# Ledger of designs, part 1: VH-VL binders against o27280

Scores and structures below are computed, not measured.

Target 1, 266 residues: o27280
Amino acid sequence: MDSMNVPEVLEIKRIVEESESVKTFIFSWDFRREVRPGQFVMVWDFRDEKPMSVSLIDPVRSEIGISIRRVGEFTDRVHGLSEGDLLGIRGPYGRGFELMGRDILLVGGGIGMAPLAALADEATARGMRVDALVAARTADELLFLDRLEAAGVNISTCTDDGSCGFKGFAHERLLTLEENHDMAAVCGPEPMMFQVMRILDERDVPAQLSLERYMKCAVGICGQCCLDDTGFRVCAEGPVFWSQELSRVREFGRYRRDPAGRRVPW
Structure headers, positions and changes below count from the first letter of each chain, unless a header shows other numbers; antibody chains are not in Kabat numbers.
F, E and O are the ipSAE of ESMFold2-Fast, ESMFold2 and OpenDDE, as the mean of both directions, binder to target and target to binder. V2 is 0.75 times the mean of E and O plus 0.25 times the DockQ between their complexes.
Where letters were taken out, [cut] stands.

## First folded at step 1 (VH-VL; framework fv_marstacimab)

Design t1 (at its last look DockQ between E and O 0.06; V2 from the best seeds 0.00; counts 0 for: pae E 16.3 > 2, placed apart)
Fold by ESMFold2, look of step 1:
Structure t1 (fold): chain C 266 residues (1-266), chain A 124 residues (1-124), chain B 112 residues (1-112)
Amino acid sequence: as target 1 above (266 residues)
Amino acid sequence: EVQLLESGGGLVQPGGSLRLSCAASGFTFSDYAMSWVRQAPGKGLEWVSAISGSGDSTYYADSVKGRFTISRDNSKNTLYLQMNSLRAEDTAVYYCARGEYYDSSGYWDYFDYWGQGTMVTVSS
Amino acid sequence: QSVLTQPPSVSGAPGQRVTISCTGSSSNIGAGYDVHWYQQLPGTAPKLLIYGNSNRPSGVPDRFSGSKSGTSASLAITGLQAEDEADYYCQSYDESLSGYYVFGGGTKLTVL
């Protein structure tokens, strides 16, 4: 049995509509294949295969949840599925978040809240105090608010258009928040993560950030997810990196590489 | 249903300028990356330029960098290509194409819907 | 300019099987990048035919199929029909080029 390289076909047990554009698909899962918040899986619809973050990890019910935003033909097809339909899943892959201390800050942009929702569940179960900054372009795109509230997470929101919470970007809201966390976990658009990392570094708050790159093999052999300057592969050495590791990467937050390998501004 | 309608093509002298437009309908325009792809008479397809759904990131083939500018107006569901310093080798049919977006990487891989194209002829 | 190499033409009689090859290199198909295929009927825009090496969009008949191996890909058309007469392009990504996407030079399919 080697689930890293071959998709296992699983039945969709339950579907949660998180927003008009995001659904969480829940599967029974054998936790001998251990899953950590921040790891990802490759989801196969028998035609195409895409990386997706794990958003729910529930060993008690033997369930995992995968949150998927509808953005194209693959995700449109998956959003059209019903309970009882089949998907292939291979993984988990990558390095997950590590918890430390007693007070944690989560900063999530859009679908980036998915792995942070899983982390919030673990942190609250350990008795940690969890603050979450949940960011989106508009109120309708804020994810997991009811779930985080039910878990006892202290929520701050921001929206680009001001339709809910603070009007502005996540890093602008962060400047107005209390500075006494033991660690932070960050996931979202890379420009947001760069700005948030800079603030957290100035505050001497240890931070872990989840990067996403194009991933074909998910096991580190094809090289398509590499970061320059370090040779790190997002699918093998990440997707979660400490801020100290990312500070050595010149491309983070300043540019990305296009498929041709050229430096392109964010 | 998805529709892409190009306009703005025509005859222009070398060194001249044109602006192409592509009107989009039948989908949430801002969720998708968009591209221009061209085809010179009797030749194959050549990718020209792309823009992210938000409009924050733009990409260009080497043959057009510094001369062409891609943009979009998401409130009008319209994609644009400003073409300056036109050359004879820019003569082509220009297609507007929609890319499927990989939400975790900001990245698209293939072109699922195409317009009918607009002809640009650069000739003295 | 044709980073991906296709035969310039292929022919087949109605009902026959034809294949169209797309040969790349270690910097594109050989690096693991997907291959996509487009059909262009005379005087019309291209249409997506196959994506992700072997996937058919809705409305594409199952007599069109794609595969990839090593540095090459193939489009197979079975049960050839007169309406299949068109130009066919493969497309991938090349990590060594300044352009994002590369197309093959195209293959003219003639139905005899």
Scores: ipSAE 0.000, ipTM 0.433, lowest interface PAE 16.3, mean pLDDT 83
Fold by OpenDDE, look of step 1:
Structure t1 (fold): chain C 266 residues (1-266), chain A 124 residues (1-124), chain B 112 residues (1-112)
Amino acid sequence: as target 1 above (266 residues)
Amino acid sequence: EVQLLESGGGLVQPGGSLRLSCAASGFTFSDYAMSWVRQAPGKGLEWVSAISGSGDSTYYADSVKGRFTISRDNSKNTLYLQMNSLRAEDTAVYYCARGEYYDSSGYWDYFDYWGQGTMVTVSS
Amino acid sequence: QSVLTQPPSVSGAPGQRVTISCTGSSSNIGAGYDVHWYQQLPGTAPKLLIYGNSNRPSGVPDRFSGSKSGTSASLAITGLQAEDEADYYCQSYDESLSGYYVFGGGTKLTVL
């Protein structure tokens, strides 16, 4: 890759069906271009471009994986692709997770488990003890369980409907877990992250949280992903933030924005 | 058990005012955005207004903007709709509905619980 | 005149499969916003039937299913029963309307 800002047209090497709504697209990757868990890439289907978290980093196979949830027009098109088809990939961008300590807690909700899965691989490879709280609406929406288990992660699940694990939300399950960790990494819906962050703060557990915002340029220029009055750009200063940083963000966990950046009810 | 109970409906003349209330129970009221949805006799559903869990953000359909005011008292678990300058076309059953909210997978902009509705009739 | 377009009526015999369409645009369904469905029995308040395009709340039979593709969504009812006779509404979010929740015009389902 000559420039990180120019999309490279890559062939889909493999597609893994994670769930009914989530697929992981595997690409060959030149690891001279470093990528870290928590960073994202811009995926271009030659019509539109969207930020996606890297969910797999495999230097042995020289592959990366991008997990994409089918939610809209763009993702519908991407999910219609087959192995051998082409996508434009530029990046990686943003600040990834920083690992510290011996014991790490991962708290993920839905597709938020994507970057955390990559982090789990790195953490376990480093010999860290990894506990993961995996949350979803239903059992069939829980992501990466087999992969995490294979990596040696201690998994706790929770589902809104109780179809698997604890019945309830991630923060509710977290309240029932008394063990403290050296660090936590969190990714999922902002209300979940907000509640989880509060609990972790009360427990004096350092926490990093990955925000998912609409992004356009991914290089800190357009301001589309700017957080309220903080100057933080999710694509540049994030998407991974420390809890202390997010405590300064008024909008965090309090309301969401639509693709146009407008606030919607919460 | 989640319960929503509307009240305050009745007959009012055009240009008049009416205040609807919705008493909520069975859940943490402040954690959920709330909406009013109305249904004219023999017609479909129309979203009227929404208010965030904290009450800091309010939203209105163009048809009622400037005339209706949505509010809430989280200490009383009550949602309100102040309706001013009422018109004949405002005649409808007004439903209190819970939504939007968060679950383990994301933001969900649907209405998972509805009250029984209260009838508002605007007629001379 | 509804932002989301539904057929005014559909009908089917008991045991049959019926489908109700919900057609939106690039500013709502096509923009990636989820579609939800409500059932309204005669003389009652609406009830959530499908959320998040294809999820069923507790108590909703698996005869009901939802799907979304492109700018459209669909509600399918298999094994049609007499008690399914009701009005059905799709609902989504439209970003062109400054954050409005939008409903379809509703579909009256008659069980023959």
Scores: ipSAE 0.022, ipTM 0.510, lowest interface PAE 6.8, mean pLDDT 90
ESMFold2 (binder alone), look of step 1: mean pLDDT 91; pTM 0.936

## First folded at step 2 (VH-VL; framework fv_acasunlimab)

Design t2 (at its last look DockQ between E and O 0.13; V2 from the best seeds 0.00; counts 0 for: pae E 12.3 > 2, placed apart)
Fold by ESMFold2, look of step 2:
Structure t2 (fold): chain C 266 residues (1-266), chain A 125 residues (1-125), chain B 108 residues (1-108)
Amino acid sequence: as target 1 above (266 residues)
Amino acid sequence: EVQLLEPGGGLVQPGGSLRLSCEASGFTFSDYAMSWVRQAPGKGLEWVSGISGSGGSTYYADSVKGRFTISRDSSKNTLFLQMSSLRAEDTAVYYCARGESYDFWSGYEDYFDYWGQGTLVTVSS
Amino acid sequence: SYVLTQPPSVSVAPGQTARITCGGNNIGSKSVHWYQQKPGQAPVLVVYDDSDRPSGLPERFSGSNSGNTATLTISRVEAGDEADYYCQVWDSSSDHVVFGGGTKLTVL
C-alpha cells in the first residue's frame, strides 16, 4: 500500500514550545508528497492515531511542522516525546485552503491558528496582504504571533478574558475591522466559526472554514467524520469548506458528535 | 498533575438541599466536559449529570432531573452540583470526573480519565 | 435507557487469565471503556475506546469489543487485581452515560 494509507515512521527533528500547552513537532518531509495549508495528517504514537493540522510547510528546508495541544492521554504521550523520538504519520489528507485575490483575512481561535499560520506563509510568499485576527481565551493561548509578525502579517488580537487586545469574542472584534478583503480563511472553535461565517457572508466576502470532527479512517470509508443533513465527510470533502457549503448544515455551530454518534457540546 | 477535589459533602435531611463543588487544577478546565458520578454504599457507579466545556449543554440522569442542577465557573476552575429535594436514595459518594475533551485537531475523548476522591452525601432524618 | 449487563462476580486463580464481560445490544458499534475500583478508592480508567490502555498501565490489561459483547481481559492475574470492574458507554438515544452494574473480581 502507498505511503498515504500506511503510517510512515518519522523522527522528530525539532520541538518548538509555542505555549505552555502547545508544541510544534518538526519533521523532515519529502515534498514529492504535496502538502497544502488546511490539509491534515494522522499522527500515530504506536498506540493511538489522531488527526492534526500541518502548521509549517517549508520546502526550502524540506520540513513540515505539526502543532499539538496537550488535552488528553494521546497528546500527553506525544508531548512527553523528545527530539529523536519516532512518530508515525499518514497523509496528507483532505481539501486544503485555496487562495484568491490580493487581500486575505485570517480568523483563528486557539490551536485553529495552526493551519492558518501555514496559509499565512503561503499568502505572504505570493505577495498578498494578510490581516490576521488571532483569538484565544487568555493571552498565553495566543499562538504564532511572533511568526506572523516576522512574515509581515497585520495582527489584531482578542481574548475572552481581556488579558491581551480586544476583550471579547472574535466576531465582535471582526465587526470593528476594515471590510476590504478579497477572501477569508477561518479556523477555530465551531461556535466562533459560525458567528464569523455569518458576518463574512453578510459582507459578501468569500470564506473558507476548516472543520474538525472525529476521524477513524481519514479516507472516507468509515463514515465517522460525516456532517448531519449533507453527508459531507470532513476527511474527504473537507476539512476546509466554503461558507456556502456550510450554510446548509444544521449541525454546524450547534453541536458535535462523539465516536459513538451522540450529540455533545463543543 | 490533574487534580479534582470535592470538599462539599455532608449530612442533610430528606427534602433538604446541598451544593457540591469540585476544584480542578493541572489542565485547561474549559476544554473539558465534566460529570458527577455517584455510588451508593455497596452499590455500583451511577452517572448523575454532565456539562459541556463551554457550559452551554447540561445533561441529567432521569433519577435526578428536575431536582439537581449542574454548573461550572471557569474563572474559578470549579464544577458545581446543586442538589434539592433530596431523598434517602440520593445517599452516595459523589465523584467529580473529567469527561469529554475537545480542542481543534487535538482529539475528542468520551471516557472519564481522571476522578476526584469523592465526597459523601448522607440523606437521613 | 440502554442497558449494560455484567456478571456480578468472577473468580480466578493467581497467574490465570480473568475475562469480564459487558453485554449490550449491538455494543460492538459503541466505544467501551473500563474502570477498576478498589475498596475505598476512586475508579481508575484501565481500558478506553475498546482496547486502548492509559499511560503507565500494565500490558496485562486488554480489551475487545464485537457484536453484543465487550470483554476486559486481565492476564497473569495478581492479588492486587482484586477489585470491582465497570464497563461504560455513552448512549446517544438518551444522551446518558451508562455504566454496567459492576463485576467483583476475586483472586482465589
Scores: ipSAE 0.000, ipTM 0.459, lowest interface PAE 12.3, mean pLDDT 84
Fold by OpenDDE, look of step 2:
Structure t2 (fold): chain C 266 residues (1-266), chain A 125 residues (1-125), chain B 108 residues (1-108)
Amino acid sequence: as target 1 above (266 residues)
Amino acid sequence: EVQLLEPGGGLVQPGGSLRLSCEASGFTFSDYAMSWVRQAPGKGLEWVSGISGSGGSTYYADSVKGRFTISRDSSKNTLFLQMSSLRAEDTAVYYCARGESYDFWSGYEDYFDYWGQGTLVTVSS
Amino acid sequence: SYVLTQPPSVSVAPGQTARITCGGNNIGSKSVHWYQQKPGQAPVLVVYDDSDRPSGLPERFSGSNSGNTATLTISRVEAGDEADYYCQVWDSSSDHVVFGGGTKLTVL
């Protein structure tokens, strides 16, 4: 058994309140275990286990951050924790983002900005020009703006209600932008990602998209995160996919599998 | 308490237009998909249209596709159904219903846990 | 189009168990939801995700789903249970919500 598959009990070193519903939990990390933006870890609160994207990778401080949105019982419990409390972390798992070119576009929606924030840090550290389209339903749900700005990211905001930035959806904002990039990384609601991917494809911009599916084992065994027709396992072949790969996935933007393996709509 | 109020029903001539509204309260409106379901007199339930929490995805029954438009205003917690080219067979009580909950990891639940009292739309000459 | 088939009517005596079936091709691979509708009222969710029960619903209501048939079971039927019952699924192939034709439950 690979030690990577055994949860390591870690102390919450710090908690950053990103928004009313999102907290970033920071842990000490042994960077002998490599972690890449776009990869995820399984977070265990000793009752349940959920996949979470890594949102912070800090080799200097030997820390990682996991941003968690409060959306259910598990996350409610986790949000109730304090600094010094313990969580089980196993991973990282999955395929992360690959950086290419000089100019990168990040398109994120809601908590989808979590892996993109980590990617932004890496990209800027490499001297890349980073543009980020940060989308949310409302201004209060926009994530990591200060962090991104501090990193030198050029930010464009988009809110459904127009409370901040462009009023509308991310793909609508993207249509108003004429500049092309060498690569795009996308993460957010799947309908958003679907529309964004279409636009990027039309513009011949290579794009990577991070999918979110129910993951049980995270090691490609249980099949709960298997995508129809392709047999792609989100936990193994993903969660980051190239647009060309996703073009083969019929369910993309339409439905996913629930914990019971049934189709449920987006 | 979750509440869905449906004003806007009434009598309209064939070929006419009508806009239904549903005012939601008691929950975070944008977190939930919403749907319209209708019921012709003495008949069963028929799904009409659905819209995701964000409004980014819309769905229509074949029977109304191209004629009806579903939309929502998060600032007003209101769901809309713009109906055009109305037909006699569109006569029904139209229900607003709270649909799927939005969650990245837990996904969507595709049932309707709350319903309005419905509004009658009559299409007749 | 995906079709759900329900019996038009089911009759049961008070205190007995009513079973309302919902047939659909490979319906066991779908999440089935059930609604109760009394005359002049809006539908009420009584079972969701095959067998889960909303808060406030009595344990008398239960659901199952396998193969080509989903079943709503109402144990210890009461006069107040007399209503129309509808099954419902999402059809991902057509992006449609699909309702059954409804079953009138009569309590004798």
Scores: ipSAE 0.014, ipTM 0.517, lowest interface PAE 9.3, mean pLDDT 91
ESMFold2 (binder alone), look of step 2: mean pLDDT 91; pTM 0.943

## First folded at step 3 (VH-VL; framework fv_bamlanivimab)

Design t3 (at its last look DockQ between E and O 0.02; V2 from the best seeds 0.00; counts 0 for: pae E 12.2 > 2, placed apart)
Fold by ESMFold2, look of step 3:
Structure t3 (fold): chain C 266 residues (1-266), chain A 125 residues (1-125), chain B 107 residues (1-107)
Amino acid sequence: as target 1 above (266 residues)
Amino acid sequence: QVQLVQSGAEVKKPGSSVKVSCKASGGTFSDYAISWVRQAPGQGLEWMGGIIPIFGTANYAQKFQGRVTITADKSTSTAYMELSSLRSEDTAVYYCARGESYDFWSGYEDYFDYWGQGTAVTVSS
Amino acid sequence: DIQMTQSPSSLSASVGDRVTITCRASQSISDYLSWYQQKPGKAPKLLIYDASSLQSGVPSRFSGSGSGTDFTLTITSLQPEDFATYYCQQSYDTPYTFGQGTKVEIK
């Protein structure tokens, strides 16, 4: 456990500015440590450590990319780094997405598109037909559109303010889309995921959803990432869950926990 | 038009509890925060807590934590506030009020664009 | 908790006067500030949201301004129906707190 829980100190090889608030940090990676879309890593800036989803998995170049949204003190510090600077990385951890069938729907909100972009690359490489619904508050917060298009993904967009694509929420746009997919993968704000899950369940579409919870140990020991009612640990049994597993979870879509374990609304 | 209709006045003894209802009409009940605000005689307004019915989770002012329970029944478009261990200081008019629809990305901002008519609760022996 | 302090606690003014009520937050609340009017025996009525946005159906003689910690409600031509108590309220963080109120008396 000691060796698996020790961050490897890695040099930032490239930084890609995805938007005003989101950067992708690219590192060399030895793929004997397999990484699956939907798994996460712990990123250590030598003060704090936070879970981040992998957004790029490139075995040919031996690289991974980690997309980070600037939202607070930790991410402010990381966004201030340059190519050549160092970060610690532990992982990967957690259960990633499983692909099935030949037609997949991706529904991503904001930074939640990061793990879905990695999944889209794998799905298109397998020859699957991929539709993506990419949601954000505004047009300038829509992520990975050019990358998804280059991968052959059929993209629909929605924005709360209508500045790009459908004006409204992702679940509202989803109601206007064709229903014939073999599976769906969903990641984004939990209120969005709850509403999307409800629609997909009604349509009998198997869905996997990726959850965020506060994490400390990342290997399931401390219990900080547990879901109420079920005892599921996001870092061990998730972060990706099937919709059937989540249908039994009372807290899903209703609240989250801060670092002190207090319930806060979404 | 949005309307909030509250249950009638109550007279209660100290140590008992009261449950006030707030029935919403004219809008989508589940998407809007319902807050409870009280006003003691001759006093100002005091936020007690609120709920967003679609999420089912209530948030309470710390002053009332442990004594207040706020719930919502989506099937009847009705919110409830129950205050227990009543004291004479709890004599007040209790309002339900509707906040703005939740913001998917950043959480929720709450200002109260519609108010119920108020429910007078008198706590006396 | 974020404390909201209104000034003055009461005032008297004549019909047609310009009236100004201030509200100060104990910390920055950006523009997450609303103003309410309450007449005796009635529920409060929203006047201004987001510090300066006029609620539908509210007369244009009401206006709000400010951001951060200092906010102002202005009535540019006081009318007899404006006799009421006015409250500010922050919606930046829970618990959502109100100012103590400002009673406006006509005459």
Scores: ipSAE 0.000, ipTM 0.412, lowest interface PAE 12.2, mean pLDDT 83
Fold by OpenDDE, look of step 3:
Structure t3 (fold): chain C 266 residues (1-266), chain A 125 residues (1-125), chain B 107 residues (1-107)
Amino acid sequence: as target 1 above (266 residues)
Amino acid sequence: QVQLVQSGAEVKKPGSSVKVSCKASGGTFSDYAISWVRQAPGQGLEWMGGIIPIFGTANYAQKFQGRVTITADKSTSTAYMELSSLRSEDTAVYYCARGESYDFWSGYEDYFDYWGQGTAVTVSS
Amino acid sequence: DIQMTQSPSSLSASVGDRVTITCRASQSISDYLSWYQQKPGKAPKLLIYDASSLQSGVPSRFSGSGSGTDFTLTITSLQPEDFATYYCQQSYDTPYTFGQGTKVEIK
């Protein structure tokens, strides 16, 4: 166990408002503790604790960023914080993305772009060509566009209402793109990921997908994030999975577990 | 006792649209999946699509994509299925069904345990 | 799509007979299979879910078995009220699909 399992109390160094509902909280980070795109940390506001993906990894500035979407009581409290306030951070945990090849396709929906933004930075730094399909319900919910563009990412946007880019869903936009890549990384609503994965599989494009599940321990002990029929723990074996692994997961794209452990269909 | 009550029989011209309602009572509505299944005369059952009211997102069989719209009103516990560009082959009995159930021990179950009485839709010139 | 194939399409039986209906999936669906009974002019009625679980209120003469691709519905002793059409349905993946049905008629 090389990871710190006790939350480290860190000061919020900066807050970036990404959208109306998403903020990125930036912290000083000791990079003797390695962190990879796709990994997550547990954020503790001294009342509750939630897993959050790392969206920024900056070894030059010795900073990490955590993007959080306002969706409930915990995130409401966190969004009420200011620069200089404190949060508990433990981790990182989980399996992150692996990069391979020269050309990578990123497909992200909503807050799912958070880990992909970090991945984009690494990929571009390595000299890879990065194409990103960024999807959201509306134009104002599209995340990290300026950041991605600045990194040299080729961006294609998709919105449900057509307010920006392609009108429709990510998988529909993907169907209109004939170019193949050496690999793909996907993160967003699970129904989206499910459809995108199928398309990528048909095209023989190796794909990694990042899942979101209810987590408690983050260390593979409690089993709250266990995927049915496989025994995969999202916090331990994931959250990044290869498409071949997810093909074994009946739960994927079909249902998830709520905080009470009940099945909730997508 | 959970009940699904559907709207009455419809007679439609080709090219028109039909909207069938399904009102749920006697149980929860929002966190269960409501599916629509049709049956042509003398034929088998065909799943058209479904919706989970709490999410508001519907899934459709590819065969009906672009022609069918499934919606739900949580305030009235009513699901709707609208089928446009009607053809003679759309003549069928349309059923709504609760696709999942919940009990304390087993949680959610993914089967159609409750059905509406069916709505006959006839498409003729 | 997952294709469900029932056999036979129809059968004739007498009261008291043992009736067996089979359903085959085009791919593995684990135990995500349900059986329904439908009488003329009525909505389908759930009999079995999860391949072998008996729905509440359904007589014990009905039973289901199987996993993967091959499934069986069994009526140990056919009763007069059991003459109907039976359907299997997979819930493993969307779109959900039904077998073509098996009509159980009076001999």
Scores: ipSAE 0.000, ipTM 0.506, lowest interface PAE 11.9, mean pLDDT 90
ESMFold2 (binder alone), look of step 3: mean pLDDT 89; pTM 0.925

